# Designs tried in a protein design chat: VHH binders against Protein DOG1-like 4 (DOGL4). Part 110

Target 1, 232 residues: Protein DOG1-like 4 (DOGL4), of Arabidopsis thaliana (Mouse-ear cress) (q84jc2)
Amino acid sequence: MSKMRNLVEEKFLEFYESWVIQLELYLHQLLIAHNNNTMSETELRHLISKLTTHHKAYYTAKWAAIREDVLAFFGSVWLNPLENACSWLTGWKPSMVFRMVDRLRKSRVVLVEAQVKKLEELRVKTKFDEQKIEREMERYQVAMADRKMVELARLGCHVGGESVMVVEAAVRGLSMGLEKMVKAADCVRLKTLKGILDILTPPQCVEFLAAAATFQVQLRRWGNRRHYVTHS
Short names: E, the ipSAE of ESMFold2; O, the ipSAE of OpenDDE; V2, 0.75 times the mean of E and O plus 0.25 times the DockQ between their complexes.

## First folded at step 12 (VHH)

Design kc28 (from kc1 with G104D; framework vhh_7z1x_3)
Fold by ESMFold2-Fast, scan of step 12:
Structure kc28 (fold): chain B 232 residues (1-232), chain A 122 residues (1-122)
Amino acid sequence: as target 1 above (232 residues)
Amino acid sequence: QVQLVETGGGLVQPGGSLRLSCTASGFTFSSYAMSWVRQAPGKGLEWLSGISGSGGHTEYADSVKGRFTISRDNAKNTLYLQMNSLQPDDTAVYFCAKWDEYLDSTYEFDSWGQGTQVTVSS
C-alpha cells in the first residue's frame, strides 16, 4: 500500500526531526550538569528521567509506525546516508553502547568493582541476546526464500482470483515477521539501556547519556555536512 | 573566528527585570541550538535554558521556569534571555553557549566573552 507507506514516512519524518531537536536541547543540559558538582541527586535523577522518557517516546512512536509499514524503517528517509550506514536492524547495535561505558572508566568519577562486574555481566548478556537476534534474522531470510518459492509454486497451479489472495497473505506474513524481528531488536536495546542506567550512579548516568546523545547528534551533523563522508 | 558576546547585565533590585543579549558571529547562527548558562560566585556552571536553531523548541531549568524566557532573532544573529522576578540567588555571570563538536571530552562551550554580570541586591 504505497499511499499508506508514504503517509507513515511523512508522519515519522516529522516526529523524528522534532525528537532529535529535543535530544540536542537535553544534551546541552547533560553537558552542563556533568560539570556541576552542586546538583542534588534528586535534580540529577530528574534529568535522567527526562532522557529515559524521551527514548521511551521514540520507541512508542516507532512501534506504532512499524505496525503500519515496517519497511519504512529499512533505509529510512528521515536518516541521512551516514546514519543509515550505521544502522543494525533499524537502530543502534546494542553492544556498541559499551564502548561509551568504557570511557567512564577513564572519568574523574571512578567505577567501583561491583559496578565493573555487573557491567561485564550485562555486556555478555547483551552480546548473547544480539547474537540470538542475528540467528533469527538469518533463519527469517532463509524462510523468506523458501516461503516465496512455495507461494510462487502454488500460484503456478491456480490462474485466477485465488492467486491474489495467496500473494496478499504472503506479503502480510513477511511484513509481520520483520515487525517481530525489529521489536525483538528494540527490546534488546531498551533492556541494555535500562541495565546500564540501573548499574550506574546518577552522575555516571548523566555522563553516559551525554556520551550517547553526543554520538547520535554528532553523527547526524557529520552526515548532513557530507564533508566527512569522502567520495573516493 | 566564532565569537559570542554577552551584554545587558547590571545591578537590579529583587523582583526586578533584565534582558540579556548574546551577539554571535563566525558561524551560521540559525543552524545551531543555543543555551544560556550562569556561574554564581564559588559555584559551578548551571544550565538555565536552551533554544533550537529555528526558535521552535525551548527548554528551561526548573530554577528559572516561569521567570525567564529564551528567544532568538536569527536575522540579527542575536540570542536573548528575558529575566523577570529576579532573586538575590540569580546573582551570577551569565554566558551564552554553543557546541561545534560534542565529542570534546572537556565539555567546554564556545563562550568567547567574559560573560555579563547580573547582581540582584538592594
Scores: ipSAE 0.597, ipTM 0.839, lowest interface PAE 1.7, mean pLDDT 84

Design kc29 (from kc1 with G104E; framework vhh_7z1x_3)
Fold by ESMFold2-Fast, scan of step 12:
Formats: sequence, C-alpha cells, structure tokens
Structure kc29 (fold): chain B 232 residues (1-232), chain A 122 residues (1-122)
Amino acid sequence: as target 1 above (232 residues)
Amino acid sequence: QVQLVETGGGLVQPGGSLRLSCTASGFTFSSYAMSWVRQAPGKGLEWLSGISGSGGHTEYADSVKGRFTISRDNAKNTLYLQMNSLQPDDTAVYFCAKWDEYLESTYEFDSWGQGTQVTVSS
C-alpha cells in the first residue's frame, strides 16, 4: 500500500506549504524594493528583518518537528522529488549561497574590497564547517550499520525486557545522532545567512534575498510542473 | 501570451473609495501569487499588497493596511483591490503583477499590465 503520512509529516506539510506561500509574497516585496531606488535604509532594513524572521520561524518549526521524528526530514513528503534531490542534510547546501552572492550584478552599491575579503573568509569557514559535518555523517552511517545489525538480531531473539531495552536504546541513539547532525547543518546555514547579511549593505541584502527566494520558489514550481506533465 | 489588464481607476475625493480590477489571461491564474503595486508621480514603484494563488494568504504594506483589501476570483481570472479612505498621497498609477520565471539577468517581475490611474483630489 502507499505510505501513509504520520502526524509529524502531516503537521509539517501544512506548515511548509503556508511558509513557502508567504516566502513568495516576500519575494514580490523584495523584487519591487530591488527596482526602487528611492526606498530609505529604514524601509529596506524592515523588509530584510521580515525575511530573517521568516527563515528563523522555519528553523524553529523544523527543530520542534525533528525532536518528534527526524526521519520525516529524510525524503520529506512536503517537498517534490526535485526539491528532495537537491537537498543536502535536509536543506540547502550552505556553500551554495555564495554562488548567489557572486551574482550580485546590479547592486546600487558595488561590493567594496573590505566586503569581498569578509565574504571570502566566510566562504572558507562555511566550506570547512560543511566538510566537518559531512565527515560526521560518514562516521554516523558506519555506526548505523552496527546498530542496524543489533536491530536485525532482535528478530532472532525471544521478546523480553532485555532485548527490548537494547533495541530501544539503539533506536534512541540513532534518532538523537541524526537530530544532532541535522541541527549542526542548520546552524551552519543560519550562521552563513546571518554572516552574509551582516557584511552586505541593505540594497545588497535585498538583492541577495531576492536571488535566494527566487531560486527556492522557482525550484519548487519547476519540480511541480515537470511532475504534472510526467504524471498527467 | 500572458496579459494583465487593470481597470477601475479614476478621480475620487479624499475619503472616497474605488475598486480596482485586474483581468488575467494566458496562464493558470490560480497557480500564481499576485501583487498590487503603484507608482506615484516622481517616485519609484511601491509594493502595496499580495495574495496567494488560493487566496488564503494576504499581506499589506503598512501605508495601506486597514484601508485596502486585496481579493481574487479564480473562476473569473480576476484580481481586485478595494481601496477605502483614500488620501491625496494615494494618487498613482496602479499595476497588478505576477512573477513566474527566474531570469538570470533581471530578478524582476516577468509580467505586469499597463496600469490604471487613481487621482485623489478635491
């Protein structure tokens, strides 16, 4: 039979659909702001704050959900197949955003030498943190194989308190390990996003956020259209 | 071919009301979030309000919140802006807009209409 959604998947699906719809409305605001040379710094900072609050809300909801069921985030039902294929440890790959920074072409204020240096320092640190997490996940997958063998061995044992406790401990350890890795990856994402926004001027922040939101919204729309054409 | 046509503008007294309409064709209207934007004389574009494809989510700029209401009728492919308590500062050309495609070189709306003029004057 087809996989039935669990409660965590159902709740986060509802949250994510609402969240991405709101992101698209913010994208419209960013696009207008990007093309408006008369907006004050206060108005631009207010818009940037809306976006940072929106992204923070996503991670707040995500971390609550992974506390309940981290596996829901590996092959997420709220993402189309293209979005899932492009995911790195349940989200965007942190170093990818520097490609968007590199494409800041029509900024009203050109990147100054000091900004370029700070962005390069942040890029190097982000890639280092990313590689560290990848090595931790590799080690985790080796440990998973050992714990999976223990789980499989349970099927050959008589059901009893001790065997149940061993399997329960293994499952708890697996879930806690994955939750830790996902949170570590999300912390790198948030530090990278904040770092970029701290380095850029408000008009450059608007352009960067517009590029990021455009990519996210368009990837979803492209995946949904291709899926419709393929299956309809 | 994507087409957006705004209507409903005109001359109105301060404190008056107008209802703007935007008729859409050439795309699946209900699949796109839509926005209302305006351009006052001598100023840049100002985003006013947005609505999700389903109509379930709306947002407003602080300058119009509580006075303007965005809505849509997906069966009629029409977007609306109900404008109440109009002020002289609301004088502008009003446009409806949608965004569809990532454009490598622009980061701009890919489609909007010709606009409809709203003048608030005694």
Scores: ipSAE 0.591, ipTM 0.839, lowest interface PAE 1.8, mean pLDDT 83

Design kc3 (from kc1 with L103S; framework vhh_7z1x_3)
Fold by ESMFold2-Fast, scan of step 12:
Structure kc3 (fold): chain B 232 residues (1-232), chain A 122 residues (1-122)
Amino acid sequence: as target 1 above (232 residues)
Amino acid sequence: QVQLVETGGGLVQPGGSLRLSCTASGFTFSSYAMSWVRQAPGKGLEWLSGISGSGGHTEYADSVKGRFTISRDNAKNTLYLQMNSLQPDDTAVYFCAKWDEYSGSTYEFDSWGQGTQVTVSS
């Protein structure tokens, strides 16, 4: 039926709901590990590995979905309006994660000078990669106003086999460009996350992951509590 | 006015079973994931198991997988932990806990029960 959600949207909605529920259960484990640091390094690394595997599973599912319908990720139906308002290229803004890192400086486990230096280097690199993608997205959006796209918008008013084929080809081109941009942004996210975890000690990794998971779960609950309704 | 009350602890021999209960009040129970946590004498807190608000998702620590089962009855606002094949190392005070977005400390549970003592000895 025309009223039904796109199958990609339905499948990813189901995946995302389960993924967030599992993240909240992992958050509980992180909170215990952080609140009482009697766990061995091996136990902490195992917990950190569970979280990194969980995040990798998200990107595996996302990349499969965007290959089929990248536009579903712009104004996603599985996100509430607050989550969508906070999105940058279909996900969290990489440089903003360093706000969570900044809070680690007031943590129970103090960052050493060498870590602070490496985190600052990573922050600068992340900001640079982020800005590069922003420029590419701006160029992409400007290309939408190109005469060829304006002509295609006019042509789209005609219903005919040949016109439909030309419009479909243009839409496929646009989708491929967006898919490339989204994957580039996700690569920056993954590199930033890996970089932070590589610099931090296991107890600091647990605190960082707890902060990140808390923010994600909290943002979702805040949006839902304010009766933000995602239309079906 | 969130309150969590654990019951069901006691003395059991190795290989025995116990069922713990946690009665919750002061919040919409079905909207919150819940966890069971324990503290053995002279040791820190150990997370054991968690369950989603709906009960559809469960997670277990490796130390208790296959022996413990977490469940909930949302109509009764009660969380359960079925403990089978108990070992001396399971001797601890058992707590139920919840977390929400209004926790003053971002990195800790906002509500804990008073705990129930489990002692496994021959």
Scores: ipSAE 0.669, ipTM 0.873, lowest interface PAE 1.4, mean pLDDT 84

Design kc30 (from kc1 with G104P; framework vhh_7z1x_3)
Fold by ESMFold2-Fast, scan of step 12:
Structure kc30 (fold): chain B 232 residues (1-232), chain A 122 residues (1-122)
Amino acid sequence: as target 1 above (232 residues)
Amino acid sequence: QVQLVETGGGLVQPGGSLRLSCTASGFTFSSYAMSWVRQAPGKGLEWLSGISGSGGHTEYADSVKGRFTISRDNAKNTLYLQMNSLQPDDTAVYFCAKWDEYLPSTYEFDSWGQGTQVTVSS
């Protein structure tokens, strides 16, 4: 079991480091595209597709990993302390991406009234879905604590091999429920990203993706350069 | 202060080769991904190639894939672009670029070199 956990953490650490390095290279492409008003719609859509494929690859790898060890994603070893401090249910908080959208509204690129309306509708729905998951997680944490205490009490009454099996079964059950919660949160993230990209024009999508990637790369660099940030 | 200096440009005939260099100072070179970008006469900026801080990951625009090779020497704080099978459409000013997350703009490369001119003509 311990060996399996070590392998899952090691494999995802290698995946994530490579994934973030590739995201930074895509960020460079997005920044140049944002400052190039001569790119065709086909070229912009191709770049947007690279980013959406990259994000899909992350969730494919994550969901495979959480099937094996969901707890690895709570306090992840591949994230620095700052990244972990900013996590909501093992990833970014869905409503936070609308801060990037707010910058688009202040941009020289004008969002039409229909887009503003659709973005507000999506923001409201995203907050609703987010709050629903938060309530489910709170209920799950309370239930998890109660069930864990029951199983610990059972272990205290029984000192044989049967006690070990019962505790292992309880831990597996708790992990499966937690995996379902994490996947639900990830579905809200993916739905929110897709919804924003479906509403925006290709140039606006590039600006949005640049803002999102900038935040993710900055957060990682700030955490990794903690000494520099502290002394600056 | 961050400084990037490009060299190696010049006049070359179609099918020829050039090697561009970018010397960097004022930052921890190995900690930053670097890109090569060009601007042709009357056109906007075009991203060509990028390389991770370690050099382990590289990316290329379809227009230059198979013809250009990006590399870096972290001990010398130098970025390279080997350009082979040059075409007239490759005529442009070539820049190396670093994104600086601590500068006021988050949507632009705020650390650019002055560029080096590449002209491909018969």
Scores: ipSAE 0.593, ipTM 0.836, lowest interface PAE 1.8, mean pLDDT 83

Design kc31 (from kc1 with S105G; framework vhh_7z1x_3)
Fold by ESMFold2-Fast, scan of step 12:
Structure kc31 (fold): chain B 232 residues (1-232), chain A 122 residues (1-122)
Amino acid sequence: as target 1 above (232 residues)
Amino acid sequence: QVQLVETGGGLVQPGGSLRLSCTASGFTFSSYAMSWVRQAPGKGLEWLSGISGSGGHTEYADSVKGRFTISRDNAKNTLYLQMNSLQPDDTAVYFCAKWDEYLGGTYEFDSWGQGTQVTVSS
């Protein structure tokens, strides 16, 4: 890999490790808030704002990084194999967060009919947006098998990588298409997250965010243990 | 068997200082983020401060920021809370806590200490 690619990966690895550590500390705050019936609406909204700001910071850093090297986000070095296996277009699958929402219906924090209806409408819209992006990715993958790309791959193999200049120009063009798709997927993620938080009350938002952060932190913990991924 | 033991509480005058300690056993201490939490008389649990497993990252509640400092000594399996400029409103039982593995549907701290009482009064 080029020196510039190494620098992007190293920089984002450092950012991501710090970001996940902060998420775990926010998780501790969410767990305490979830078990505290004396917190004011203002205090709960402040905590929710910390989490939304934290996620916004992630996408700000990610979009800066993908502008430089979007391919770093496919099979990311800062994610363990389990996290990578669970990724959909470089991140969480938007519709999956509705599984966290479904837990709220069975919890002590009861959803009213109007909220259930709005969440179902959001779920359907989110699934529609996902399918649109999946169709775009399919078209991209089909284009990778077209005659021009096959010809470029053949030439690269024939020369033993010594036509790097021509191959890199072609890959750069493909990277621009991937960047557009990744940003589209991230927009669906942010829209879905905002939509859920706008529908839920502050205590329900805390429970939802606690569930989401728990899953993310726990998935990373499981995947980082040497035997979890391959152990029967 | 996970065990957390808090010590260092006591009676102190307003403006005074105390240093709390939490001794941990039964788990790989350096692998877990730790938090200090308190419960004042008649109130719910309040999160105060958290520290990453390495000690390289800390976070504070607005109510204690600038007055309290969290730290850890991983060689001694001990978590600390240095409390300065103590106020009567800081009177509470102080607990250290860690969150463990998710066991299906649990969204709360896995392990708590027994607590140490801090009383701030003239």
Scores: ipSAE 0.641, ipTM 0.859, lowest interface PAE 1.6, mean pLDDT 84

Design kc32 (from kc1 with S105T; framework vhh_7z1x_3; at its last look DockQ between E and O 0.76; V2 from the best seeds 0.00; counts 0 for: pae E 2.5 > 2)
Fold by OpenDDE, look of step 13:
Structure kc32 (fold): chain B 232 residues (1-232), chain A 122 residues (1-122)
Amino acid sequence: as target 1 above (232 residues)
Amino acid sequence: QVQLVETGGGLVQPGGSLRLSCTASGFTFSSYAMSWVRQAPGKGLEWLSGISGSGGHTEYADSVKGRFTISRDNAKNTLYLQMNSLQPDDTAVYFCAKWDEYLGTTYEFDSWGQGTQVTVSS
């Protein structure tokens, strides 16, 4: 099915495609680094920094885009259906990354007690923050049926100059709320990632980042194969 | 069956150049990002360079940046590594590598070739 895309969608699609491709190249580095126990801490930290910088670039681009059209991210045309299905407020669910950490613990990573404790504290905090955002989102969704939305619905039946202005104002109001929610969610994501990376040693960070990147890249591949999604 | 065959290695003097090739078969070459890695005697695997499926994106390790150039010809299912200004420290077995779904779960590359020896010596 062909979908009409606005300028924000098109620009971000292009950005995201490039961004994911670059992520995969970084993943290759991470995978090799993970299997190379001779790498120095400095080298590992440099690689970690490279990845964190890459992720920061994503959010910088995202936040610039959502200022223009936050609604574009609630239909994320750059994602396949599988990716979208796994999305929470336009991105990954923060608490999900702890599953990755758990997987590390079961496989290769040995965490000391102090790390386990800190991770658990972070998990609890992250979950709390997620729930808070979800509650706010629920309230917002209910509040969407306000006077402005009613007016918008009413105006949907007629087009006029003044009516267009009213509609635009209503949409802006809605968008502002959504933007706030998206930013809040992104903050939790960033805080969670930072928290995890601060707790883990450099080798553990590399493994974690590799796992995360693998998941993201694979999810995209699986989804594309399953749904025959082609991106420009 | 996935197969990667590395060629182009040899003995060169310091400051010399080599061009490595990796011929791929058994998969849709253009759909996969590829990397060059090497292993020197007594050392672990070192990532050198990567290139996206389309060839539009490239990355280099600091150790080879400015000296090595990765490229690919998807029509020929071939990956290349142009190596200039070679140094003794570049002496290693060089491998081309890909990542797939199966190996990704184990955080490993699949390399089906034997690699190609590069020796830099005066």
Scores: ipSAE 0.813, ipTM 0.928, lowest interface PAE 0.6, mean pLDDT 89
Fold by ESMFold2-Fast, scan of step 12:
Structure kc32 (fold): chain B 232 residues (1-232), chain A 122 residues (1-122)
Amino acid sequence: as target 1 above (232 residues)
Amino acid sequence: QVQLVETGGGLVQPGGSLRLSCTASGFTFSSYAMSWVRQAPGKGLEWLSGISGSGGHTEYADSVKGRFTISRDNAKNTLYLQMNSLQPDDTAVYFCAKWDEYLGTTYEFDSWGQGTQVTVSS
């Protein structure tokens, strides 16, 4: 239903705008913490907890929204065209974060050999999970082009209660399949993020979160600038 | 190009109040979130408060929550910090800071003022 979809998009747009503004304020805290050797472990862990809670709030809101209208997350109105172009199954590509992890290897805080080994194991596992989802999405797309789905689309051209019911069932099936795939991708994202944070020390976690938040805010600002100049 | 100038610091008695100002130039002020940061003698930088470009979102460090209020006047390109119930531990140099999203790989504020000294003593 178009009215239900519009309401989900409007509510999530309001949520996301607020969420990203708050992320930038947390980024400012991370920038100071990263350059302050006098902060206690307790203070650093508290800041890391604020960021993990903030990301958790995003997925809580997202999963509630996709339950109502998963298609709103494909070509999202709350993302600019650059953010949408960089999306992999409605969010960041899990393996992308290891580029930020590689930057930590050149930081002032040296990763110990045991951490490097664990991060490499996590990288391999993340890439495997990512590829598995890509194969599942390909199978989903092939199934959508299947003979039966083509027949259902044809029936949707016929006027009457029977064809309306068949079309509604097909659309619901499409949405449920996409919801499952999006949740699977988000689970890989959360598992990857948690894995990295569990391996890193608190100062390293702060640097990693600062890098991630920096990239997210930069991508949004670069995209908004381009969108503004192309539409003005 | 970017310039930030803090004013309003001085000597104040415990329990007193001060209002700090930061005048900005060289960028579209309303498009950027701004922060207040301080450095006490012999200590590192401490983040105090941040405000979104529109002023609609604010965030505070636990140490100043309920005592300090951040605000901005985008028409005047000015950021403010209202400091109430000042204590000796608030003695520090206070800086306003802007993060530059276009400088590439950096995890530091790129634009700082010179700072304004706040001394809380009897």
Scores: ipSAE 0.698, ipTM 0.883, lowest interface PAE 1.2, mean pLDDT 85
Fold by ESMFold2, look of step 13:
Structure kc32 (fold): chain B 232 residues (1-232), chain A 122 residues (1-122)
Amino acid sequence: as target 1 above (232 residues)
Amino acid sequence: QVQLVETGGGLVQPGGSLRLSCTASGFTFSSYAMSWVRQAPGKGLEWLSGISGSGGHTEYADSVKGRFTISRDNAKNTLYLQMNSLQPDDTAVYFCAKWDEYLGTTYEFDSWGQGTQVTVSS
């Protein structure tokens, strides 16, 4: 146990555990739906809406938590090491979902030419947005390095109320900057998800959401089983 | 070898009750979420309810919410479905199902029981 938990971490760990369990139950629904040729488009859209709402609930909870402690999301205690290793700015790299779409296209899903064109346009836009965020993070890291040198010098030379207040203000500034970048990344994730779901038909959306939920649930399950093995 | 065996089906009158059981073997039962699924004559599969491995979380389809209760006894490796207020449209073969833990291209339930028939009629 290398990381100490605080109240933000404990609260989000409880939320995330419940959230993934509920995702697994929605996965069961998706698995049945993808094999069911008698479900209406309305029924499929209802299930898709449940999944969309579930993902939005995750981000709602996450954004509240990062306001309190954004650093908790860089190496999260509620994720196992395998899940943390897959993180890009506290979550899935947005363009990674296109690899899921590509795999489904090769094995299970037939896309018409119009869908293929729209997906490629979305992939390019998503990658552009990712690169923009990466450039902002790079500039932010340079600014943080300069501020860290000043901060360390002040901590080494000054102890007291004003020095603490200046350090607290600097830490708040760093946290606000990181929070802004994490939210920007999350917005790209949501925009990309919405874009894919708008391009795909309802049955194709069910296949995509099943693949995504499968990966996330299995990543947690495999990572947790490896954790139990190493602790036994 | 994973084995799931459903029991408890039968003929009931409208408004009646049944309790289905699913006995599991060949895997660590408490580690897996389980679901009940049914198939009415001439129709596709319908997901009814799911329960987490610990039993702490449950979910229900709108068609059965408030009438059906899923539960599990991990010491006995048994999944249950208590069905109340049964109506003729609940007539179906009922299956318990498990999803496996491998990362592959398969996006289906990996294991099914043989099913148990529930018939609601007078």
Scores: ipSAE 0.490, ipTM 0.811, lowest interface PAE 2.5, mean pLDDT 80
ESMFold2 (binder alone), look of step 13: mean pLDDT 80; pTM 0.806

Design kc33 (from kc1 with S105D; framework vhh_7z1x_3)
Fold by ESMFold2-Fast, scan of step 12:
Structure kc33 (fold): chain B 232 residues (1-232), chain A 122 residues (1-122)
Amino acid sequence: as target 1 above (232 residues)
Amino acid sequence: QVQLVETGGGLVQPGGSLRLSCTASGFTFSSYAMSWVRQAPGKGLEWLSGISGSGGHTEYADSVKGRFTISRDNAKNTLYLQMNSLQPDDTAVYFCAKWDEYLGDTYEFDSWGQGTQVTVSS
């Protein structure tokens, strides 16, 4: 790995550790708000805004880092192996959050028919956008196996100077394609999150965000909890 | 068994100060973020402040920001809340709380202390 890639990974690791610590503190606030039926709509909206701002900060930092080294986000060093195993195009799979939404149907606050309809419409659209990105990623992977790209890779092993520059330009083009794909996936994530929050009432938003944060923090703690039994 | 014990509450005049302590046992204290929560008479639970396991990150509710300071001593398994410029509306039972991330189907703190009463009155 180049020194630049190591620096991007190191900086984002530092950012992500701090970001997750803050998410856990927001989770504590969401847990109290979820169990407090006396909070005003203004207070609930303020808390929801803190969470949406926190998630936007993540994507701002991610997109800056991806511009420097998108490959750092495939097999990320700031994620444990369990978190990496659960990743879809460098983050959560958009359609997955509807499982958390489904639990709201049997929660403390009943979803009205109009909300159920809008959530189903959003689920269908999210699945469509997700599949479109998957098709684009498949085309990208097939293009990488193209004869011309294989020939360019061989040239990089054989010649210095001009041929090396041509191969480096091709590799940079591949990285830019991945960056565009990852950003497209992140846009689907953000649109799905915003769409859900726009449909739900403030108390339902708090419950949804609490469920999402719980899953994210729990997955990280679960993956960090390892026991290796030594034979003695 | 997880146990949380709050102390330090009492009667104080408006503008006064109190320091609350929460002694923890039965779990690896430094591995858990902790929160201070209060409940005023006839009202629901209000989150006040949280601190990361290491103590390196803190968060405060707007109602107490600048007046209250959360801290912890992991060697003593103790969480603190320094309360300054106390107001009559700070009158409540104060609890320390821990959330167990391994109980993913619950959207509630799994461990609470018995609470300590703070009364701000002239």
Scores: ipSAE 0.673, ipTM 0.878, lowest interface PAE 1.4, mean pLDDT 85

Design kc34 (from kc1 with S105E; framework vhh_7z1x_3)
Fold by ESMFold2-Fast, scan of step 12:
Structure kc34 (fold): chain B 232 residues (1-232), chain A 122 residues (1-122)
Amino acid sequence: as target 1 above (232 residues)
Amino acid sequence: QVQLVETGGGLVQPGGSLRLSCTASGFTFSSYAMSWVRQAPGKGLEWLSGISGSGGHTEYADSVKGRFTISRDNAKNTLYLQMNSLQPDDTAVYFCAKWDEYLGETYEFDSWGQGTQVTVSS
């Protein structure tokens, strides 16, 4: 009925709440910039830089936290149930951001053929990297089912403190594997984001970042509306 | 029905001060981040400042940082902008704005006020 948060969960909850509040304020800046065709390239690049720095800060904090407790990121207490349901290896699914790129084709700022070609090449590479990680995840889950489950089930038959120590060591080893997988997924996310921003013009970058931030903020807001007023 | 009403604008000399107010109705004010935005004659929209729903976090554009202060009173459903050391290039119509939902192909602000005119001239 109640879950006790550990120190890593408490610190990252505080960080994440502040990070999302800042993202919403950056979203307001992006929406205004998108509606302003008199902004200089320097001004647009400065705003884009603020967003890229903000995302880098997230991964810096996340990687520090997963080195302490990667399991905190599976079913995270700082995410609502909808956000958790939409997670792929503790974050957004890299290939899904191309849905936001596709919206640029319907906007006032159109993509040229050279950009379309580069974005399609990036999409294919991102999907390939994503599938490679999914295969590694599947192999990890199979390995858990084969060796560690049998080991843990066998240890559960023993009475005494020695069984607890062996189970704790096995769980620690399992966590190290998950940390590697999460870091690999985050590297694909960062490469995909950088790749898109490198291909787009500054006005297109603003529109893309506005779409991405809007989706993230809206998903959180919609999920929070489903939270029970009474905690049972 | 969502409504935002800005007041407090007027004519002021360079170096002067003004306090703008935005009164909100039709939504749960404390649940939304709010922004101040301006539009100078012949220019596009410029974002100036934003504040979180709780009032605990604020942001400022470089052009107004150190001169303007954003605040809110959630009990009165009112947003404020304290403007100090006003310059001629601060002359604009000032708007308060909120954003609450993404609707299909649009990700524009849901609601804008009618604006209040600020003129800085000697």
Scores: ipSAE 0.631, ipTM 0.858, lowest interface PAE 1.6, mean pLDDT 84

